# Designs tried in a protein design chat: VH-VL binders against o27280. Part 27

Target 1, 266 residues: o27280
Amino acid sequence: MDSMNVPEVLEIKRIVEESESVKTFIFSWDFRREVRPGQFVMVWDFRDEKPMSVSLIDPVRSEIGISIRRVGEFTDRVHGLSEGDLLGIRGPYGRGFELMGRDILLVGGGIGMAPLAALADEATARGMRVDALVAARTADELLFLDRLEAAGVNISTCTDDGSCGFKGFAHERLLTLEENHDMAAVCGPEPMMFQVMRILDERDVPAQLSLERYMKCAVGICGQCCLDDTGFRVCAEGPVFWSQELSRVREFGRYRRDPAGRRVPW

## First folded at step 17 (VH-VL)

Design uc4
Fold by ESMFold2, fold request of step 19:
Structure uc4 (fold): chain C 266 residues (1-266), chain A 119 residues (1-119), chain B 112 residues (1-112)
Amino acid sequence: as target 1 above (266 residues)
Amino acid sequence: EVQLLESGGGLVQPGGSLRLSCAASGFTFSSYYMSWVRQAPGKGLEWVSMISKSGGYTRYADSVKGRFTISRDNSKNTLYLQMNSLRAEDTAVYYCARLDDYYYYMDVWGQGTMVTVSS
Amino acid sequence: QSVLTQPPSVSGAPGQRVTISCTGSSSNIGADYDVHWYQQLPGTAPKLLIYGNSNRPSGVPDRFSGSKSGTSASLAITGLQAEDEADYYCQSYDRSLRGSWVFGGGTKLTVL
């Protein structure tokens, strides 16, 4: 659609401080441009453009929320903005999560909880039982806990340093959780997702995972988001893939690519 | 308005192959899980396979696993079933069906296409 | 043979009530998966009759009703009519079969 490929300049309606390093920017949104959990948008600050996850999809209030972690120069500038300031939004792009069954497990690491928070809202609204394993390095970096609890999500936490919940990695905590889910959705650091996928595959739990890759065009033309084994472009055929699709991809969990396309181990 | 139409059935020898197609119309095909269900002459309904909205997740009944492949082309609103190494017990009317992803019912069915596996 | 067990036939006179049972196991109906019912008239494709244990799609008369308890489900037809003569199938989902959709063997309803 023509409007998907051209940035729309939108006013920041509200800003939610999710943590010291993560803010959610909320915009009015015309839902004739459908948005699905797991899709991303390109955020343009009139100097540079970066992909960001949609974390809030609220047709009732006609609002979309985009969660942005402060990581570098672009995100520092965006975090300095206030309500009423402008950003360009292009999209949404990519394949979102598909829901299946009545019992879903969410496994999110860090900012990876952003698209899963949107999915949790959709899942609870249609009557699914939602369990979320929320992971971070420290307690202060656990995201969306209040929102998930308010939505009726059953939350388990883990932190690398043990400051909240289980001390250790998400996949270690997963081994201690019940095996009664119809599907899982996973988003976070790729090493975490690989370990989680292994466990879910062994349990025959249908799983979808959201991959992060370097993006430039967001519509599949430039090839910067390509996976080696399948030719999948994360921006066009993903970012959400089923575990069945990723089983054919040797790159997943082994290495990533820098902006120049060079392979870099995780 | 909402329609599913199977095609590609016919007579085939044991060990042969056949590809079924299912043309969808009147609904947003890419928004639905899809399924194949078969019915041998004089017998009951048997689930064969399912496929997710994107085509990235599939499941098969044990009786056909390794021999049948479900696929879809969302740009053509078409569901497929590639059937290889066919056996006499595969003789059936094959229905495509729209699969609900929450309740797991099938609310829209095609008219079916007959596959006969016989020497 | 069939994962879900149905009687092979039932019969009733016009105006009567008839029920069709569907018995599963702990891995399907007993694991709280829903039961759906289909009506198949001779020479036609199945038609969804009841979904989610007890819900009727638009156009299905309220004399058709469904229920579920434990590992079993039931389809009830009241005010039996000649046009109800058909095959009826229950259907559910079974997790122990690596995520399989499962049908009962079917019940032929004869209107006397």
Scores: ipSAE 0.801, ipTM 0.895, lowest interface PAE 0.8, mean pLDDT 89
Fold by ESMFold2, look of step 18:
Structure uc4 (fold): chain C 266 residues (1-266), chain A 119 residues (1-119), chain B 112 residues (1-112)
Amino acid sequence: as target 1 above (266 residues)
Amino acid sequence: EVQLLESGGGLVQPGGSLRLSCAASGFTFSSYYMSWVRQAPGKGLEWVSMISKSGGYTRYADSVKGRFTISRDNSKNTLYLQMNSLRAEDTAVYYCARLDDYYYYMDVWGQGTMVTVSS
Amino acid sequence: QSVLTQPPSVSGAPGQRVTISCTGSSSNIGADYDVHWYQQLPGTAPKLLIYGNSNRPSGVPDRFSGSKSGTSASLAITGLQAEDEADYYCQSYDRSLRGSWVFGGGTKLTVL
C-alpha cells in the first residue's frame, strides 16, 4: 500500500486523440503493480495532482492508458504535452469492477466510457457477450467506438442532439433495450447514473456504478472522498459500488461536492 | 491446497439463531464469488445464498430470504452465514462453496457443518 | 416454479453405460443457461464432475460426458465401475426465481 503513494515519473509513450476534448496518454507499465478496470490513478504534472480513470490495461504490451478530458487549468496543461514528456503517476487505487455471468451491459456517458472500455477488453477476453450503450452530447464526443467494435462489442449510441444514434439521454435509450443481461457496469455523469441505476434495479439486473468525488490522499486516510450517510470512501471502498450498496447513499444523484467539500447542485 | 472449512453448526431451538463460518485457504479469497448450499438429511442439494467478491452484492433463495444473511470478511478469508428465526426445515448440512462467476458452477466445497433445529 | 427434474435412481452392471437425465424449463436450461453435474460419494461433500454442459475438470475420466439439448441435459457414464456408485446432481441457473442457482433432485446410481 505505501509503495503506491509515491508518484513514479513516466514518459508519455503515445497520445491518442479520442475527441476534440479527450486524449488518451499511454505509458509503459510494470504490471507487478496490478491494475483492474474501474481503478484510478493520481496524475501529477509537477504542479497539481488529479485522479484519472484507467482506460487501457494491456499486460501483454506492458502498457496502461489514461484518458483525460480537458476541463480546466490542470487538464489544459496536460493536453499541451507531447510524446516523450513526463507525468507522475501514483496508484492504482480503489476497487475495480467485478464481472458476473456471460452477458454484460455497459452504460457510459462521456468520459465515463474510459473505465468501461478497459472493462470491455477484460470481458471480451474471457468470452463474455458485451453490449455497450455509449452516450454523449454530440457525435464527436462519443468515445472509443472503433476500439469497442474491434473488440466485438455490440454498440448502441445516443446523443443529446441526435447527431448519432438515438436522440436523447442514455436512460431513455436504455428503456428500449433488451433486459436479459447478467450484470451491468455504469459510469458517467451522476444524474445519468442515478436514472440508469433505477431502471436496472427495476429489471433486477445486478449493477455496478463508478463514482467520482474529490480526492487528496487516494488511500482512504484524509476523508475527502467520503459519501454522505455511510462513511464510504470513494478512494478505498469505491470508486466502483454495487447498486445494492448505493441504495444506502442519500447524496448519489442529488448533488456533488467542490474541492472544498461544499455541496453544489448538478 | 485449496480448502474451505465450515464451522459453527450445532443444535438450536426453533426461532433461534446461529452463525456459520467458512475459513478459506490456498487461494485468493477476495477474487472469488462464494455461496452456501445445504442438504437436509437424506435429501438433495439446495442453494441457499451467494455473495460477490467485495461483499457488495448478495442473493438468497426464497426459502431463507429475510431470515439469513450472507457476509464475508476478505481480510480474514472468511465467509459467514447468519441464520435467524430458524425452523425445523432448516435442519441440514451446510456447505460453503466457491462460485464460478462465468459458468455459475461450484468447484470447491467444504466438508459441511451440521445444523439441527429441534425442540 | 421451475425445478430441475432427475430420475430418482438408475442402475447398471460393471462395464455398461448409463445416462442420467436433467429436465428443466424455458427459464433455466431453455434460456441457454449451462448445466453442471456433481458427484456425491456416500458420506462426502459434492464434487464438480462436469461444467458448462460438457467440460470435464482436470482429473475427471473421459468416460463421464455431458450434453444439453433444448430444456434438457444428460450425463453419460460409460465403463461403469463400482466406485461410480454415488448420488449425481445437475445444477443450473434460473431467471424466473429472481436469479437463483437451482439443483436437480439427485439420482442415485447403483452399480450391480
Scores: ipSAE 0.775, ipTM 0.884, lowest interface PAE 1.0, mean pLDDT 89
Fold by OpenDDE, look of step 17:
Structure uc4 (fold): chain C 266 residues (1-266), chain A 119 residues (1-119), chain B 112 residues (1-112)
Amino acid sequence: as target 1 above (266 residues)
Amino acid sequence: EVQLLESGGGLVQPGGSLRLSCAASGFTFSSYYMSWVRQAPGKGLEWVSMISKSGGYTRYADSVKGRFTISRDNSKNTLYLQMNSLRAEDTAVYYCARLDDYYYYMDVWGQGTMVTVSS
Amino acid sequence: QSVLTQPPSVSGAPGQRVTISCTGSSSNIGADYDVHWYQQLPGTAPKLLIYGNSNRPSGVPDRFSGSKSGTSASLAITGLQAEDEADYYCQSYDRSLRGSWVFGGGTKLTVL
């Protein structure tokens, strides 16, 4: 089985309403094909194709979940689908998260919690103590709280408007937390990740961060997701990077490339 | 059979360089953290360096920071230790070891390769 | 010099019980990091003897046991045999040393 081939047409088994703007689409999955938290799949609605993180990995039910935020035309179409409808899925692709130690800190912002939720399941199943800092603009945008709680995750929330938990940004909340962990996993807006990484580095906490870039091929050929100075391809060498790797990436937290290859500031 | 086999040791002058290799077999190499541990003649064990599964994360003992570089090639099932600016105190048997990523013990050891730094 | 402290030597007669202590600090053993033990026979590489404070890998006799309390750990060997003559090392992890794997100084066990 080669995950680099054409999309498999899969039926949507279930749809979970995570928030007003986020839905999780659940599919049957043959686990002879390994999938890891932090990896992504290419979702094809027979018109366009977009990379999406795997947010649920359930070997018992033989299912995976993909959480999608409504942000444009493609996602609008996908959000209009119902259970029983079809989507093309190819993958998984990319490097997923590694786990080390016995306690882990998850720091997620918005839809960035999607891959971290899957990681939380793996970590808890392994017997790790999991702390999660879940950030969003408002309380109604906080994702996966019930799921994380059910998994035994110790949750701390952060909202820009103070509608839930700490009022402020994730890195600000992190500064108020004195406890260090064996490792951290981070995913969210890149400016957030940049600030969080700096704090974790100062504390000598090993950190992995999941990056988002414009990806076209997902197989490391087209180069659209290349990072400046290193040549890292987000789809091949990532999307999960260690902080030590990102320390060599000049553009991280500063700018990204648009579909035309132009630098776009965050 | 799970096995680690070190090579590349030898005699080198102070200030010189040496590259050690460790060939892994009998297990999925890319699924494990790896480490180097050394033992000076007649002395105890000293952790030298570790590397993550992907190779994206490394750590070093203070005694070798800036001089040694750990790396791995998962396609070749091989661990490396590039040693630069070698000193007399670096003289030791160097062991390659498989590192548990949860409890942080080393369950598989190679036979070791001797590195002698002398003028 | 070693982060973990062991007695330099212990001895016992065949059939006796011997214990080897390993003393750490609040930044390693006391920080709830597990202690592991290694046996090194003369002229050989170290072998994992005990992991996770008290667990034995396959092939390790049950006469070897480990325990941990506070900032210290102990390796006990019952029914001492001639083949047990070796160096024994405790190992843990220290977060304060920028996250380092740390060993004891080693204990030479002599079977009389």
Scores: ipSAE 0.931, ipTM 0.960, lowest interface PAE 0.5, mean pLDDT 96

Design uc4
Fold by ESMFold2, fold request of step 19:
Structure uc4 (fold): chain C 266 residues (1-266), chain A 119 residues (1-119), chain B 112 residues (1-112)
Amino acid sequence: as target 1 above (266 residues)
Amino acid sequence: EVQLLESGGGLVQPGGSLRLSCAASGFTFSSYYMSWVRQAPGKGLEWVSMISKSGGYTRYADSVKGRFTISRDNSKNTLYLQMNSLRAEDTAVYYCARLDDYYYYMDVWGQGTMVTVSS
Amino acid sequence: QSVLTQPPSVSGAPGQRVTISCTGSSSNIGADYDVHWYQQLPGTAPKLLIYGNSNRPSGVPDRFSGSKSGTSASLAITGLQAEDEADYYCQSYDRSLRGSWVFGGGTKLTVL
């Protein structure tokens, strides 16, 4: 049958502590299975399975990295693992980001910087100028700053509490940034992405945004990741969508769905 | 061999519609941005439209915006141009072209299909 | 919307050097967008000749060269041959008016 729908059990090669609450788990990876920034994997800890973004794609070292924020029972168990321990990985799934032009803006909130860090590596490797707006609640939660700097990314920061960089929300800081990028890539809390998208649309900057929805199958057959009005399945047609596609989606930025399919406010 | 092959051109009256197709072969179609470029008889090249790899982002020249729709079907390696509310000024050879997403050049062109709009 | 300006025609004898200018504005070439050149032989589709201002695709003879300075670009052809008789177009990107791909008006090269 289709073997990409069963988890491959992989050894944790290395763990990078990105912050007090975020770790990156690095695995050896055979790049005959292609991976693109913005795609996700399903991570299986032998009890439960959750979607996680790919944050490192390194074909030269034959490595893939998955960044996981500790937010509950599953992620607590995974954070308790050590190098040499095993996880099941199935994927990658979904559509990744597309690059265009020579100047790209990344806007990431919290763990949303994970797929954008992978995209930044690809963009800089092909010679693009990369600006990143990295947002978090506090300075201690800003992710990937050293890695982005090493890649040659121009970083702007903002924190809700003002402990680093601009005090305020990402969309407020965006108003003070250069307006002439060829494209933007956005990932973070959906209310933040909605506000950022509105500014980018006004500036006529082509934007791609990565959405999160409830998932079971990850290949589009169960229907649990569907969006209103379009029938888009986040796991199959997304998780990355162009802002032009999202302009037709009523639910974006306004609500989410629980496992039973009920509307729940963000 | 990398090829693009347009079809669907013809004679149409003003206000009419046509749908152009462009069949791609010899390369991974879904990995490329695509474009349409037209050339009126005896005139120069005019960019018409572009579409991203997934089809989720499109742009149009002002002269066709609101009347033309670019689309693609990556499972069929085919690019489309739906042309509505046609005008005499739309008379041209229409070329399908592969668009570079970094430099913004067009390196592979079809042979073109002629669209004539006249009463 | 700003357009790229080319001379309508240029002529040269076999073996000579000819140049074709492409003049833009601050919203395209002057904003450091690349210039590309296409050759269109009579009755055929355009063919990419120069990209990224000065790069030659595989198969393009080194007697074709391109350059860019300020708001202008130039295509130079040395050692003119009869088969070089064609229309030549420059192309760039213009950020004004919501961004667009822009071509020059074309230059007819006649080999005398």
Scores: ipSAE 0.799, ipTM 0.893, lowest interface PAE 0.9, mean pLDDT 89
Fold by ESMFold2, fold request of step 19:
Structure uc4 (fold): chain C 266 residues (1-266), chain A 119 residues (1-119), chain B 112 residues (1-112)
Amino acid sequence: as target 1 above (266 residues)
Amino acid sequence: EVQLLESGGGLVQPGGSLRLSCAASGFTFSSYYMSWVRQAPGKGLEWVSMISKSGGYTRYADSVKGRFTISRDNSKNTLYLQMNSLRAEDTAVYYCARLDDYYYYMDVWGQGTMVTVSS
Amino acid sequence: QSVLTQPPSVSGAPGQRVTISCTGSSSNIGADYDVHWYQQLPGTAPKLLIYGNSNRPSGVPDRFSGSKSGTSASLAITGLQAEDEADYYCQSYDRSLRGSWVFGGGTKLTVL
């Protein structure tokens, strides 16, 4: 196995306010380190280090974007930073999404749209037709709509409170959409992903789902990102898994684990 | 430069098992979907199975489902086909092929390995 | 029986044009899936000849051309040469019963 990487200290080049609670931090990036949609980086604020999804991959401008939702003390500190401030970044890590066919469905809940926005850019660039189901609790939390529309993505929205688009859960909206996609990519709250996966499996749509688990080493050594039943390491064999791989994992969609490894409800 | 080379064929009795290998060279193996296609003597081409880049997604023809298992080891640049419960109608030349993930064509083929299932 | 139907044989004199048909159904060619063509010379592996209905890979002469309409596709060969004598297969994708890659039964081309 390779040694653990040391974070590279990078300057925040631009900050995009995606919503009240989500910002995208853009960095210059040397693409000799290849980056694929669905891979993640470890972001270090010189005090703590957390995994974050890559949401923008732009080799032409030599930039990557990392979208971060305010959810706790680490992300609060990062959201307080300005352009020109420094963050440590190591990676990328993990397995990204694989594309197949010509028609792709993206299903994203909340911040889960971040890696899917990067995938949408790649899919449209290679000539795929892209449908995106963008879900959130409220209209103000729907992410990347303007960017997806500018890329030529066909957008459907749903919100729990009905403030935009379909009122209800993503899997309920999915039942009313076309069934003829060649593949799907799914990222969001794990209960949502489980329900979406069940529908896609019934329709025989090949699906890939991006999981979130606690991570420490990010290279598969420490065991903190392991899934029950299989021993899959989310940081090494994932974070993106095919639905065929996840059918053997009993914890998926049923509970999560806190940083101490305890089971907690979703 | 780009090459696929099958091995592991041979004579086997009905009900027996055989494992085929396909060695890849001259390209980044882990970046491609892969497939097995077979051709019975004097007959046409028949798709057998496919596998995704990571190995996490597989698909099988109905005629082999439950008996054959496709797999890959990207660290060894090798594709496999485990063939169980073999039948006389499985007698064929087996080709491994590189599968395009957008158009679904097969652009690189091995020379094939012969599997004969006979009493 | 093949999911895609091809004539079992076709023939033509040197210099002439021949076509090879490939007929599918609403679950494959008729569902707008592409048709690809392969040439198999005696004793050799198949070689990709046409992909995406009408595209030629590098090194395939422009006297080979493909087309698709409705549930059918066609491979045309102009200026027939002796070395064109081979088996030709069409291939597509069929989304019935969890999706399959499907081939035609093959057409033996004889150059008279």
Scores: ipSAE 0.804, ipTM 0.897, lowest interface PAE 0.9, mean pLDDT 89
Fold by OpenDDE, fold request of step 19:
Structure uc4 (fold): chain C 266 residues (1-266), chain A 119 residues (1-119), chain B 112 residues (1-112)
Amino acid sequence: as target 1 above (266 residues)
Amino acid sequence: EVQLLESGGGLVQPGGSLRLSCAASGFTFSSYYMSWVRQAPGKGLEWVSMISKSGGYTRYADSVKGRFTISRDNSKNTLYLQMNSLRAEDTAVYYCARLDDYYYYMDVWGQGTMVTVSS
Amino acid sequence: QSVLTQPPSVSGAPGQRVTISCTGSSSNIGADYDVHWYQQLPGTAPKLLIYGNSNRPSGVPDRFSGSKSGTSASLAITGLQAEDEADYYCQSYDRSLRGSWVFGGGTKLTVL
């Protein structure tokens, strides 16, 4: 096994509270090991291990950030940690985002904004114009707004309850925006991504989407994250896919496989 | 030295098939978008196809859509162009080119390989 | 019938200044996509000459310059030399063709 598959025990350098349910954990990172927006790492709390997207990449400070939403037992434990505590990190894994053109549209929902925030930093540094459509159920669940604004990103918000920005879903807001971009990057609830992809395809905007599936090994061996028909492994061929690839994936936007391999509807 | 080297050209009958290859060296192949551009004898340049770094995104000129397939093997630093249902008007020198992903220019070109479609 | 329009030929004497025009439309140059220029010497592959409307790659002499305005671009060559005899192509991107890379028809430059 490659040394990259052995978790490195790292100290939590800083914790940023993004929202009531989301924290960003910052670690020192040796950038001799390259990491790209859209890639993920396996986070190990010495009891369990979960895949998490990288949300911050800072070569200047030699740091990476991992944003974690509190949704279960593992994340509850992690959210109980303090600066100075230890976590195991292995990776990075998977295919990250590619950048194309001068204008990029980011469409994110909830914690899906995590990898897109990292991509926004890279795109901005590259000199691209970055527009971001940030979606959440309520205003208090909108993520990374201050960070994106500070980076010079043009932000549009939408919330289910209308507490901030457009009242409605991301794809509904997108329909009201007529501007075309050179490319788009999408991450969030799969039903959202599915609708957004359809709109972008109709507009002939190249799009990349980050999928979430149950992952066990993260190295393309166990097959737990395998997509039907295509055989795509989300951990190896993904998690970032082009819309052209996802057009061949029957289950996309419709269902996923649970740890037992059963079909679970969205 | 940064270099692209095309191969696979030749004589083929109308309706036939041919696969072109482009070997890349001197740079990180997987970090670049790639394109095919062709030039008919005594004519100008015509863009044929492009492919993303990972190979997950492709685009084709209308003149070859449905007949040509661009692909790449990053482990072999090689770009491919599968040409099916060839026509006389496909006769050209085919160049592989490295494509800039920001400005959309092509800064590295191969020497080209000649494809002749004739009965 | 290329998407971008160039004069088929231009000529000049050594030391003179020549210009090659490239005319597009609202869906390419007019849509603020950059124009690039290529030089193709006889019997050789094209070489990038100008990128991003007016930038020169390393190794390209400052005798070559590019500009863009509206739906058109121009390549200027000052101090024309015999070695400049070649075909020149402009290139841009067109959003109306589901996004395509487009070339001009090419201009043959003859040094008299």
Scores: ipSAE 0.939, ipTM 0.963, lowest interface PAE 0.4, mean pLDDT 96

